# VH-VL binders against FAD synthase (ribL), part 7

Target 1, 153 residues: FAD synthase (ribL), of Halorubrum lacusprofundi (b9lsn4)
Amino acid sequence: MTRVVAQGTFDLLHPGHVHYLEDAATYGDELHAIVARRTNVTHKPAPILCAEQRRDMVAALTAVDEAHLGHPEDVFVPIQRLDPDVIVLGFDQHHDEADIAAALAERGIDCRVERASGRDPRYEDELLSSGDIVDRILKQRGSDCDGAREGQR

## First folded at step 1 (VH-VL)

Design e6 (from e1, 25 letters changed; framework fv_fasinumab)
Fold by ESMFold2-Fast, scan of step 1:
Structure e6 (fold): chain C 153 residues (1-153), chain A 122 residues (1-122), chain B 107 residues (1-107)
Amino acid sequence: as target 1 above (153 residues)
Amino acid sequence: QVQLVQSGAEVKKPGASVKVSCKVSGYTFTNYYIHWVRQAPGKGLEWMGIINPSGGSTSYAQKFQGRVTMTEDTSTDTAYMELTSLRSEDTAVYYCARDKWSGYYPLGFDYWGQGTLVTVSS
Amino acid sequence: DIQMTQSPSSLSASAGDRVTITCRASQDIRNDLGWYQQKPGKAPKRLIYAASSLQSGVPSRFSGSGSGTEFTLTISSLQPEDLASYYCLQYNSYPRTFGQGTKVEIK
């Protein structure tokens, strides 16, 4: 009966995404996740993976009942369609809960806004961001060998 | 390996502006938020604001609204904090500190710059 | 804004003593609390994250406990190098807020 919405980019899933979605699921009976399209991402590096793949990966997580793509021009369109009781913001999303609630009310969406709990690494080498995963890939598997070959010429 | 290196100490007169830099190395600059924290002599730590180096979005503590500007330069892996209309009570050590970019949880202020002493005196 | 209150504001103890510092949040912050050590003239260093997780490289005599609104940092056997100010930080919401600090001295 209680419908919860979580939203994010969800590029290169990591334990932080899992924690966020598991925590969000505790706020109600069903959890719907909204996955941002590239056009919705202006404050972060563009996601590596296409929106459909990111949605499918999120949909496969145990905590998630259904995953949806964001609207290219209006992030509130899928939220308005889902008509949730609760929207759970990610811990590091620095949006004011009151500002989000006001924007939702302006759109005719009557729901409360909560924030997921934070989580620090559980062990020394735990990677908790897509950016860190990309950095690790580039460091260990990047095209440095191509650069070295060019230098040999 | 991870380092946040700040610009040197500054002495300013009341009403002047100061711009502190924080050059990072040993990680991908755009993957971590940068926070600015200050500490007046003999006092505690005070959070000033945050910048996302990917895209430059910022959020400032209300106390500093209108006087602080945080910026980034991704070509040089450097974050900046500019404080205007300086008063004697702005005398403090200013720190940059990184926090993990994930959008879902913090990894804490795991690495800090060495600090920049800004002295505001007549 | 979440207000963080530390006690005591200062303490003096002998080497080998068990030292306890508390931190209280004005509202539920779950386990989104870190403890920081600051030695004179130096930048702060993280000791504890997620209320109870020990930062890599930090001596095992440091431990954290608590959840919700009450948190404790314990030093099981105080050493001379532990002379420092200690701060709690909540990172449950913005703005981030620090406790006022606890100064630990060796007598």
Scores: ipSAE 0.000, ipTM 0.488, lowest interface PAE 12.8, mean pLDDT 83

Design e7 (from e6 with heavy chain D99G K100Y W101Y S102D G103S Y104S Y105G P106R L107H G108A Y111I; framework fv_fasinumab)
Fold by ESMFold2-Fast, scan of step 1:
Structure e7 (fold): chain C 153 residues (1-153), chain A 122 residues (1-122), chain B 107 residues (1-107)
Amino acid sequence: as target 1 above (153 residues)
Amino acid sequence: QVQLVQSGAEVKKPGASVKVSCKVSGYTFTNYYIHWVRQAPGKGLEWMGIINPSGGSTSYAQKFQGRVTMTEDTSTDTAYMELTSLRSEDTAVYYCARGYYDSSGRHAFDIWGQGTLVTVSS
Amino acid sequence: DIQMTQSPSSLSASAGDRVTITCRASQDIRNDLGWYQQKPGKAPKRLIYAASSLQSGVPSRFSGSGSGTEFTLTISSLQPEDLASYYCLQYNSYPRTFGQGTKVEIK
């Protein structure tokens, strides 16, 4: 049985996430998704939704057999536990497959690294980014309230 | 709280060896790489190498190949860096630092030890 | 090896001033860049990771920007406690390499 792992933040689900997970599922028999906690996100603004909610939404997708939370301090801990045969990177993730494979090998994880295919927008107003969705909300629903921030959970 | 505590200052003669320790606490020792970095007095930071405490695999900067050895002791949550054939230009503060992973799977240094001054003089 | 070059090597500024430090990589490192502060007599502390992400607990006056080969650390309103040397670090590949450092002095 071939076990596949996909990883992401999955803040606000969009068609790009769905495509990524569907493509990842084609690499094996069983797809597990790892959903990053707020503390795991070091390359972009913190997600709006809490990790448990993001995990539950990902778990509900047809392509996903099981969704897991990332480890607060080490993104590789769930990967070691799952012992996958293949990890599928997102099309637009700026990761070198060879670098990820080397990091996995250094931790004793015997796993191949693949990359998902990309997807073009299917219509003019299709949003393929959580950041774009947040920007749309702020434009249409935002107010002059300057203290409305939700913290670290 | 995460903390890396290093051994005390050393004074060595040219040709001797020095072994610096780095004891970790506040996290699982085997989950993160330990990097070693040195700094000569009044100079910048120089990366020496890394060790994976899970299994002991190492990678050293080419300049230190053949003179440096990095090891770990998982029973005491301690990493070690040994430098041999010391010369006066090896006088420096030696730091250990934890490699903290970001979402790319790459790691930078998030927590540092306090440093160990090694003085090499005749 | 990837070479990291910082500019300037030193600067003096007054409290409240905006300070910028630049870091250039000899090849594309994406956003795999960190900024570190080293106060006199102390170990370095991380300020920024992934080029622009602020380390928890670091004052918001510090910010990072850039990608690829050109990066900037900005201190929007310099404080006396910011007297330190600042280093960039590429962690895109091995060996890890630092910039030569920038000394920031308060007038």
Scores: ipSAE 0.000, ipTM 0.491, lowest interface PAE 16.0, mean pLDDT 84

Design e8 (from e6 with heavy chain D99V K100T W101K S102L G103Y Y104G Y105G P106N L107P G108Y; framework fv_fasinumab)
Fold by ESMFold2-Fast, scan of step 1:
Structure e8 (fold): chain C 153 residues (1-153), chain A 122 residues (1-122), chain B 107 residues (1-107)
Amino acid sequence: as target 1 above (153 residues)
Amino acid sequence: QVQLVQSGAEVKKPGASVKVSCKVSGYTFTNYYIHWVRQAPGKGLEWMGIINPSGGSTSYAQKFQGRVTMTEDTSTDTAYMELTSLRSEDTAVYYCARVTKLYGGNPYFDYWGQGTLVTVSS
Amino acid sequence: DIQMTQSPSSLSASAGDRVTITCRASQDIRNDLGWYQQKPGKAPKRLIYAASSLQSGVPSRFSGSGSGTEFTLTISSLQPEDLASYYCLQYNSYPRTFGQGTKVEIK
């Protein structure tokens, strides 16, 4: 039984996340996803949704067999526990495959490191990033704290 | 609060050895690699090597292989860099730096020590 | 070893000017490129990672671009506090290698 690990923040799920997890699942018999806590995110704004909710949403996806929360200070704790055969990095993730492979080997984990394929938009209005979704919300809904709908439905 | 605090300045004669320390706090010492980088006065940055504090494995730049030794002491959360057979061109500020690797973290130098000036003169 | 060549070696510009620094890798490093700022007498500070991602807390006037072998750091409106040396770093393979640095001076 080949065990695959995928990892990410997974805030505001979009088709890019789904593609990544589906691609990762093709590397083995079961896919485990590790969902980053807020303290693990250093390269972008903090996630909108809490880690537990993001984990539960990821766990509901067909491609994912089980979803786990990351450890605040030790990224290798869930990886050692899961003992995967393959770790699949996201297409745009800023992880060095060589650094990860070396760290795993040093900890005695017999694991391959692969990178998922990228995905182009399938149609003109497809959003493939959480940032684009946030921007769309701000543009379409703006702020309107003192407005009210009066009389009409 | 993550901090890397290095030992004080050293003055050495050619042929001597120097051992610089880097004491860390605010995180689990064994979960992050420590890199060593030096900078000669008025010159650029030069990478020297890396140590994994979990187990003590190391990798050094070829230029320093045979002269540099990186070690750790997990009981005091301290990394060390020892450079032997010092020459005048080894005069530099020596930095330790932590690298964040996974979960949206990146394999870059994210926290640096304040630097240790090592002067090699006759 | 991957060689990183940085240009220019130094520049002088006025407050408000647009400044561009380039970095070239001797082989394809994908987007495994960071930019570091070093102010006089201080340790370096990370500005950019993954070629184009801005480090949290760094002013938006800093931006990075490029992939493969050609990279740029841009300061859209130079400020007096930007007086510093800037270094690119490849982290695609060991050993890690820095560019030789670009010294930025304010007129």
Scores: ipSAE 0.000, ipTM 0.473, lowest interface PAE 12.9, mean pLDDT 82

Design e9 (framework fv_fasinumab)
Fold by ESMFold2-Fast, scan of step 1:
Structure e9 (fold): chain C 153 residues (1-153), chain A 121 residues (1-121), chain B 107 residues (1-107)
Amino acid sequence: as target 1 above (153 residues)
Amino acid sequence: QVQLVQSGAEVKKPGASVKVSCKVSGYTFTNYYIHWVRQAPGKGLEWMGIINPSGGSTSYAQKFQGRVTMTEDTSTDTAYMELTSLRSEDTAVYYCAREYRGNYLYGMDVWGQGTLVTVSS
Amino acid sequence: DIQMTQSPSSLSASAGDRVTITCRASQDIRNDLGWYQQKPGKAPKRLIYAASSLQSGVPSRFSGSGSGTEFTLTISSLQPEDLASYYCLQYNSYPRTFGQGTKVEIK
């Protein structure tokens, strides 16, 4: 039985997340998703939604067998406990497969590192990133950081 | 940053009750279990029980069943441990400690400073 | 209840010595084991979690190993500030149980 791990922040779910998890699931018999905590996110704005809510949303997806929260100090601890055969990186994630593989080997984990395929929008206005969704909200509803809708009474 | 600050030392008579508080800061209170552990003078660590601040569910060591009650107040980010029918053998330092509420548990990581409870006639 | 037994109960060693403390569980606990250091008058501080993972900020001279029922904490080069009691904790099942502790003294 082949166990696959996917990992991400999964703040605002979009079809890109669903595609990533569905593609990851094709690499094995069971898919486990690890959802990053706010303390694990250093290279982009902190997630809007709390980690447990993001985990529960991911857990509800058909492709996901189990969803887990990351460890506050060490992203590899849940991976080591799961002992996966494959870790699948997201299409647009800026991680080198060799670097991840080396870190896993150092921890005694015999695991392949793969990368998910990307997908094209199915609809003209389909949004495939959490950042694009936030930008759309700011354009349509934003007003000087107070949340009031611009140009409304 | 992350802190668990406990209430001050208490002196109680046998048969009385004591309620120790543990105020947390620097993290989301409901994302971590709170454990209570005690240590009698010159002795080792003894686990008393655990509370989930999200919903208030508890589990106690059998030795303390019927005498211990753990509660939480999410409006003040404070956990409480009340021990009743105090005996001289209950003289100890009482600690609160947090544990991350994940799909995998990793044990207690941050501890309060401890509260000395002395039971004497 | 899972019984945790540590050995030795106490030890005295010189600065620079390699120190080993063992912890045995009465049943399989996988890697659900932590090691804690308690200095006199202080609260316990976690050194190791998941049997072998070093807590952030803890010196690299501390290491943990083992799985199942036998676990080891090693201090590769004992320092004066390591004078403390050391406890193992299983968190595989309820109730949580600690070992009886090992007191480490420096000569």
Scores: ipSAE 0.000, ipTM 0.498, lowest interface PAE 16.8, mean pLDDT 85

Design f1 (framework fv_tarlatamab_arm2)
Fold by ESMFold2-Fast, scan of step 1:
Structure f1 (fold): chain C 153 residues (1-153), chain A 124 residues (1-124), chain B 109 residues (1-109)
Amino acid sequence: as target 1 above (153 residues)
Amino acid sequence: EVQLVESGGGLVQPGGSLKLSCAASGFTFSGYAMNWVRQAPGKGLEWVARIRSKANSYATYYADSVKDRFTISRDDSKNTAYLQMNNLKTEDTAVYYCTRHGYDSSGYYYFDYWGQGTLVTVSS
Amino acid sequence: QTVVTQEPSLTVSPGGTVTLTCGSSTGAVTSGHYPNWVQQKPGQAPRGLIGDTSNKHSGTPARFSGSLLGGKAALTLSGVQPEDEAEYYCLLSYSGAWVFGGGTKLTVL
């Protein structure tokens, strides 16, 4: 049995997340998703939703066999426990496959590192990122913090 | 046996610099975020700075009162965390504690283990 | 600048129950702020008690418990012992930074 791990923040689920997890699932027999806690997110805005809710939403997806919370200090702790055969990185994730592979090897984990494919929007106004959804909310609802208030109806 | 031992404290004049060290033992240092917390004589605790592990890109965080003057760093090969303090002010006078962000399979403990502290006195 | 507020002082009789609270000027305290509790006795280094709202450090006596109560973090001591007389600090996380409360001096008499 081939165990696959996918990882991400998974705030405000969108079709890009679904595609990533579906693609990751094709690499093996069992897909586990690791959902990052707020403290694990660097170089990105903090997620809107709490980690437990994001995990539960990911766990409900057909492609996912089980969803797990990340560890606040060491992103590799859940990976060590799961002992996967394959880790699939998201298409847009900044992690270098070689760096992840080196970190896994130092921990004695025999694991292949792959990267998921991207996809194009299927229809007008399909949003494929949580950031785009947040931007849409800010434009529609407006904000008086860190910028001009939205002027359109 | 988890141990944190601070060193490098002493008397320094206003505008001066000092570098503190925190030697860690009894755990896999590289896997843990490290903090510096200070306490002025007769006053409460104040968080100063944090540095995360390599897995979190050594991300650093600072209290507004020390930002741009203090630099936290670490050397995982020596199991040591550092606090470089520049442009010291009299209000920086305090006992400086090194503390780790603890965790295990049961959960997150954060400020679980503390050193005994090192005194920094800023005066002329 | 977030201000974290604690009761400055509380008194409890030996064997009694007392709850210390930790509030924030930013709004309700949630598990997302990772409430932490630290004990300090005069002349000693601080000691970790409770992390992430309710997770007890291995050395923390069973009589200590952490929780969320009415939009604040809470530290409850049941069956208080004389050695529990100390300063208790809470701290909350905001975007990776930590903010200490002013501390609560617990007097056991």
Scores: ipSAE 0.000, ipTM 0.532, lowest interface PAE 14.1, mean pLDDT 84

Design f10 (from f6 with heavy chain T99A V101G G102D S104V Y105W P107S E108Y L113Y; framework fv_tarlatamab_arm2)
Fold by ESMFold2-Fast, scan of step 1:
Structure f10 (fold): chain C 153 residues (1-153), chain A 124 residues (1-124), chain B 109 residues (1-109)
Amino acid sequence: as target 1 above (153 residues)
Amino acid sequence: EVQLVESGGGLVQPGGSLKLSCAASGFTFGDYAMNWVRQAPGKGLEWVARIRSKAYGGTTYYADSVKDRFTISRDDSKNTAYLQMNNLKTEDTAVYYCARGDYVWGSYRYFDYWGQGTLVTVSS
Amino acid sequence: QTVVTQEPSLTVSPGGTVTLTCGSSTGAVTSGYYPNWVQQKPGQAPRGLIGSTSNKHSGTPARFSGSLLGGKAALTLSGVQPEDEAEYYCLLYYGGTWVFGGGTKLTVL
């Protein structure tokens, strides 16, 4: 039985997240998602939603068999516990497949590292990033009620 | 509270060697990639070398101008990064800066905090 | 050899808006180059301003913003202040290694 791990922050769910998890699921029989806890890096954008809520939202997706919280001190702790056959990185993630594979090997984890495919917007105004969603909220709800029509899509 | 302090610079003759140190404080040193960047007098910045966290195997990268002559390393127990410089040339004369790089689990690449630099002069 | 190109110098009036650009000899600059922007004042160590195209570092004033424009990375200053007079360097990522641009000297007159 092939076990796949996908990982990310999954703050405000968007179609890009859904595509990533669906693509990751094609690599094996069982997909586990690891949802990152808030990091202590001050210049990295903090998630809007708490880790437990983000995990529960990810767990509700059809492609995901089980969702787990990351470890606050070491992201490899849940990966080592799950002992996956494949880890699938997101299309836009800067992590190098070889570097992740080397880190896993150092921990005694013998698994393959793959990268998910990307996808283009399928319709006008489709938002594929949490940051774009936050920016849209600030523009339309921070000082102007004229955004109500777009909120109905 | 993040501080980077370079040391080990000085005057050396062409063909000589120097080892620079970058002492870090105010953050979890082992979680970050570290960089060396240099600046020749009156010239622009030039990236020299980078070392990743040990979680990524401590992978090292070098600019073509210093490959096979310089070695970057780190000692996480001492919160210190190093640059071993061998077979120094007059063109290596520069202020050498230490700069903090990527957070090991982050999605972004940075050069956020820099030291004040240490001067290396290669002259006869 | 890979070359990163910046405007050598730009001049802007206090309160004005100016955009600095950063291009690559390898082709159009995309987010995968993780463009970084660094400020250096005379006699001082460099200071990080922006990483990964548009992500601000701690302490970067709100008037600075990063973006991608016309196949180049861009740094925009809106409402320029006299203290913004400095050299600005961009830095692009090439699969593990980094390459600096030649720097832009911004004069605020």
Scores: ipSAE 0.000, ipTM 0.521, lowest interface PAE 14.2, mean pLDDT 84

Design f11 (framework fv_tarlatamab_arm2)
Fold by ESMFold2-Fast, scan of step 1:
Structure f11 (fold): chain C 153 residues (1-153), chain A 122 residues (1-122), chain B 109 residues (1-109)
Amino acid sequence: as target 1 above (153 residues)
Amino acid sequence: EVQLVESGGGLVQPGGSLKLSCAASGFTFGDYAMNWVRQAPGKGLEWVARIRSKAYGGTTYYADSVKDRFTISRDDSKNTAYLQMNNLKTEDTAVYYCTRSTIHYGRNFDYWGQGTLVTVSS
Amino acid sequence: QTVVTQEPSLTVSPGGTVTLTCGSSTGAVTSGYYPNWVQQKPGQAPRGLIGSTSNKHSGTPARFSGSLLGGKAALTLSGVQPEDEAEYYCLLYYGGTWVFGGGTKLTVL
């Protein structure tokens, strides 16, 4: 039995997340997803939805056997407990596979690091990022955001 | 100090069965994954099967060539790993080696046994 | 069918330097494949040399080193000795299973 781990924030679920998890599932017999807590997200705005809701949405996907919350202080703790054979990185993640593999080995985790394939939008309205969804919401439903900037001189 | 000793090899007819044993000493057997690797006469090494330590679920893995015919197991109380070989074919003729691997520590296949010969022939 | 490819044979003079390579049919070999190197002398059981790309097994002589080179795993012998004449096998990790290369026969002349 080959155990696969995928990880991400999964804020505002979109078809890109579904593709990532489906691709990750092809690497083994059992797919576990680790959903990042707000404290694990450092290089982008905090997720809109709480971690438990994001986990429950991921757990409902056909490709996912189990979904887990990340550890608030150490992203590798759930990975060590799961002891995967393969970790699949998202297509848009800019982490070097070799660097991640070295960090895992240093933690005593004996697994292979792979990267999921990406995909193009299937139609003109398909959104494949949470940021794009937020931007669309603000454009269509947002308030007058320029009021706060009045008087800039 | 670390020793791995294979036994159970011999002559078997096609379609027969054979069970190999690997007796380990000189280390904490239960902490290591165990592997079987074979080598046909005059040919290269072929990885056959692996069993993880109980701490990592005792999960088993097999090469496609032996899947559904071979079963790897272990008995940590006896410091012994086993390979049950069923429905043997002439192409299974090989010296079978037992080797340990250090899960997560980057020094896999560090110690090997001397091997035991399995001949599948009429 | 995944295939791991090695040079079938290489020759090196005593004191010379030689590099053996190990490639995968699935693409570039990265450290995530945990490349291992094993030595086998005629009539003897195999002996582990290097695990996880470059981690030497205890007892592996200093003249052996492992690395990644051009999308392949590499085993380099510097200052080759006559006793280094042997078959060298690499093996790569594919998420639970391992696959051996065909082996390289190293002749020291």
Scores: ipSAE 0.000, ipTM 0.519, lowest interface PAE 13.3, mean pLDDT 84

Design f2 (framework fv_tarlatamab_arm2)
Fold by ESMFold2-Fast, scan of step 1:
Structure f2 (fold): chain C 153 residues (1-153), chain A 122 residues (1-122), chain B 109 residues (1-109)
Amino acid sequence: as target 1 above (153 residues)
Amino acid sequence: EVQLVESGGGLVQPGGSLKLSCAASGFTFSGYAMNWVRQAPGKGLEWVARIRSKANSYATYYADSVKDRFTISRDDSKNTAYLQMNNLKTEDTAVYYCTRGPYGDYEWFDPWGQGTLVTVSS
Amino acid sequence: QTVVTQEPSLTVSPGGTVTLTCGSSTGAVTSGHYPNWVQQKPGQAPRGLIGDTSNKHSGTPARFSGSLLGGKAALTLSGVQPEDEAEYYCLLSYSGAWVFGGGTKLTVL
């Protein structure tokens, strides 16, 4: 049996996440998703939804066999335990496959590192990122008056 | 489908020995810690023994009540965990379950086998 | 020798909320003990519900949640259903070994 691991934050689940997980599933027989805790997310805004809710949403997807929460101190702990044959990185993740492969080898994890394909919007108003969803919420539900702007009369 | 199946239970006299087997299917067995848990008739669950994966050097741990009498082992080539029980006592009478994980981290104890009954009686 | 203590029995009405607790004789329960929760119905093998304090197994209904509360691990059921009537066990980790609580029999009346 070929075991595949996909990993991400999965905040505000959108079609881009679904595509990533569906593509990751094609690399093997069993797909496990690892959902990052807030403590695993550095140098970018904290996720809006709690880790358990994000994990439950991911677990409900047809492509996902099991969904797991990440380890708070060591992102490789769940990967070591799952002992995957393939780890599939997201299309827009800024990790170098060679760097990830080297870190895994150092920990005795013998697996292949692949990268998922991206996709184009299927229709004009489709949102494929959590950031775009947040921007839409702020635009639609934000203040009617922007009074906190320096230099305005 | 992820599954565990126990076998090897039966009736033995005090002082006797039994070896239980736990056959795993549907997951990468070698990557997980395996546990034996028992339940005496009408009583609660009691953890018995644990064996970690190869990544953790197959480290083993035992409940004080079974230490030096029971030995947990595994054969990753056969996807099977074992519990060798020596010098059995009447208080060892229980249904013995095997269960996957965890080894003290973020995961859960799942799946579980259906259990195998061990009866220690004259 | 560590003793893990649970309420022996609790009763809750359908649709109600109930919290089960898991305490230790050695001191406050922390996330470092990796609190786990398992459910067992009569005549059935146990099933994993929660790992590492609050991490739900994919088969665990949304109405279940795990937490730390007042130096104990806690399992909360909100909107309890009749099928939730079962024995619930907690486990705590000490130096690689696991210790079960005595179990809580949850009656849904």
Scores: ipSAE 0.000, ipTM 0.478, lowest interface PAE 17.4, mean pLDDT 84

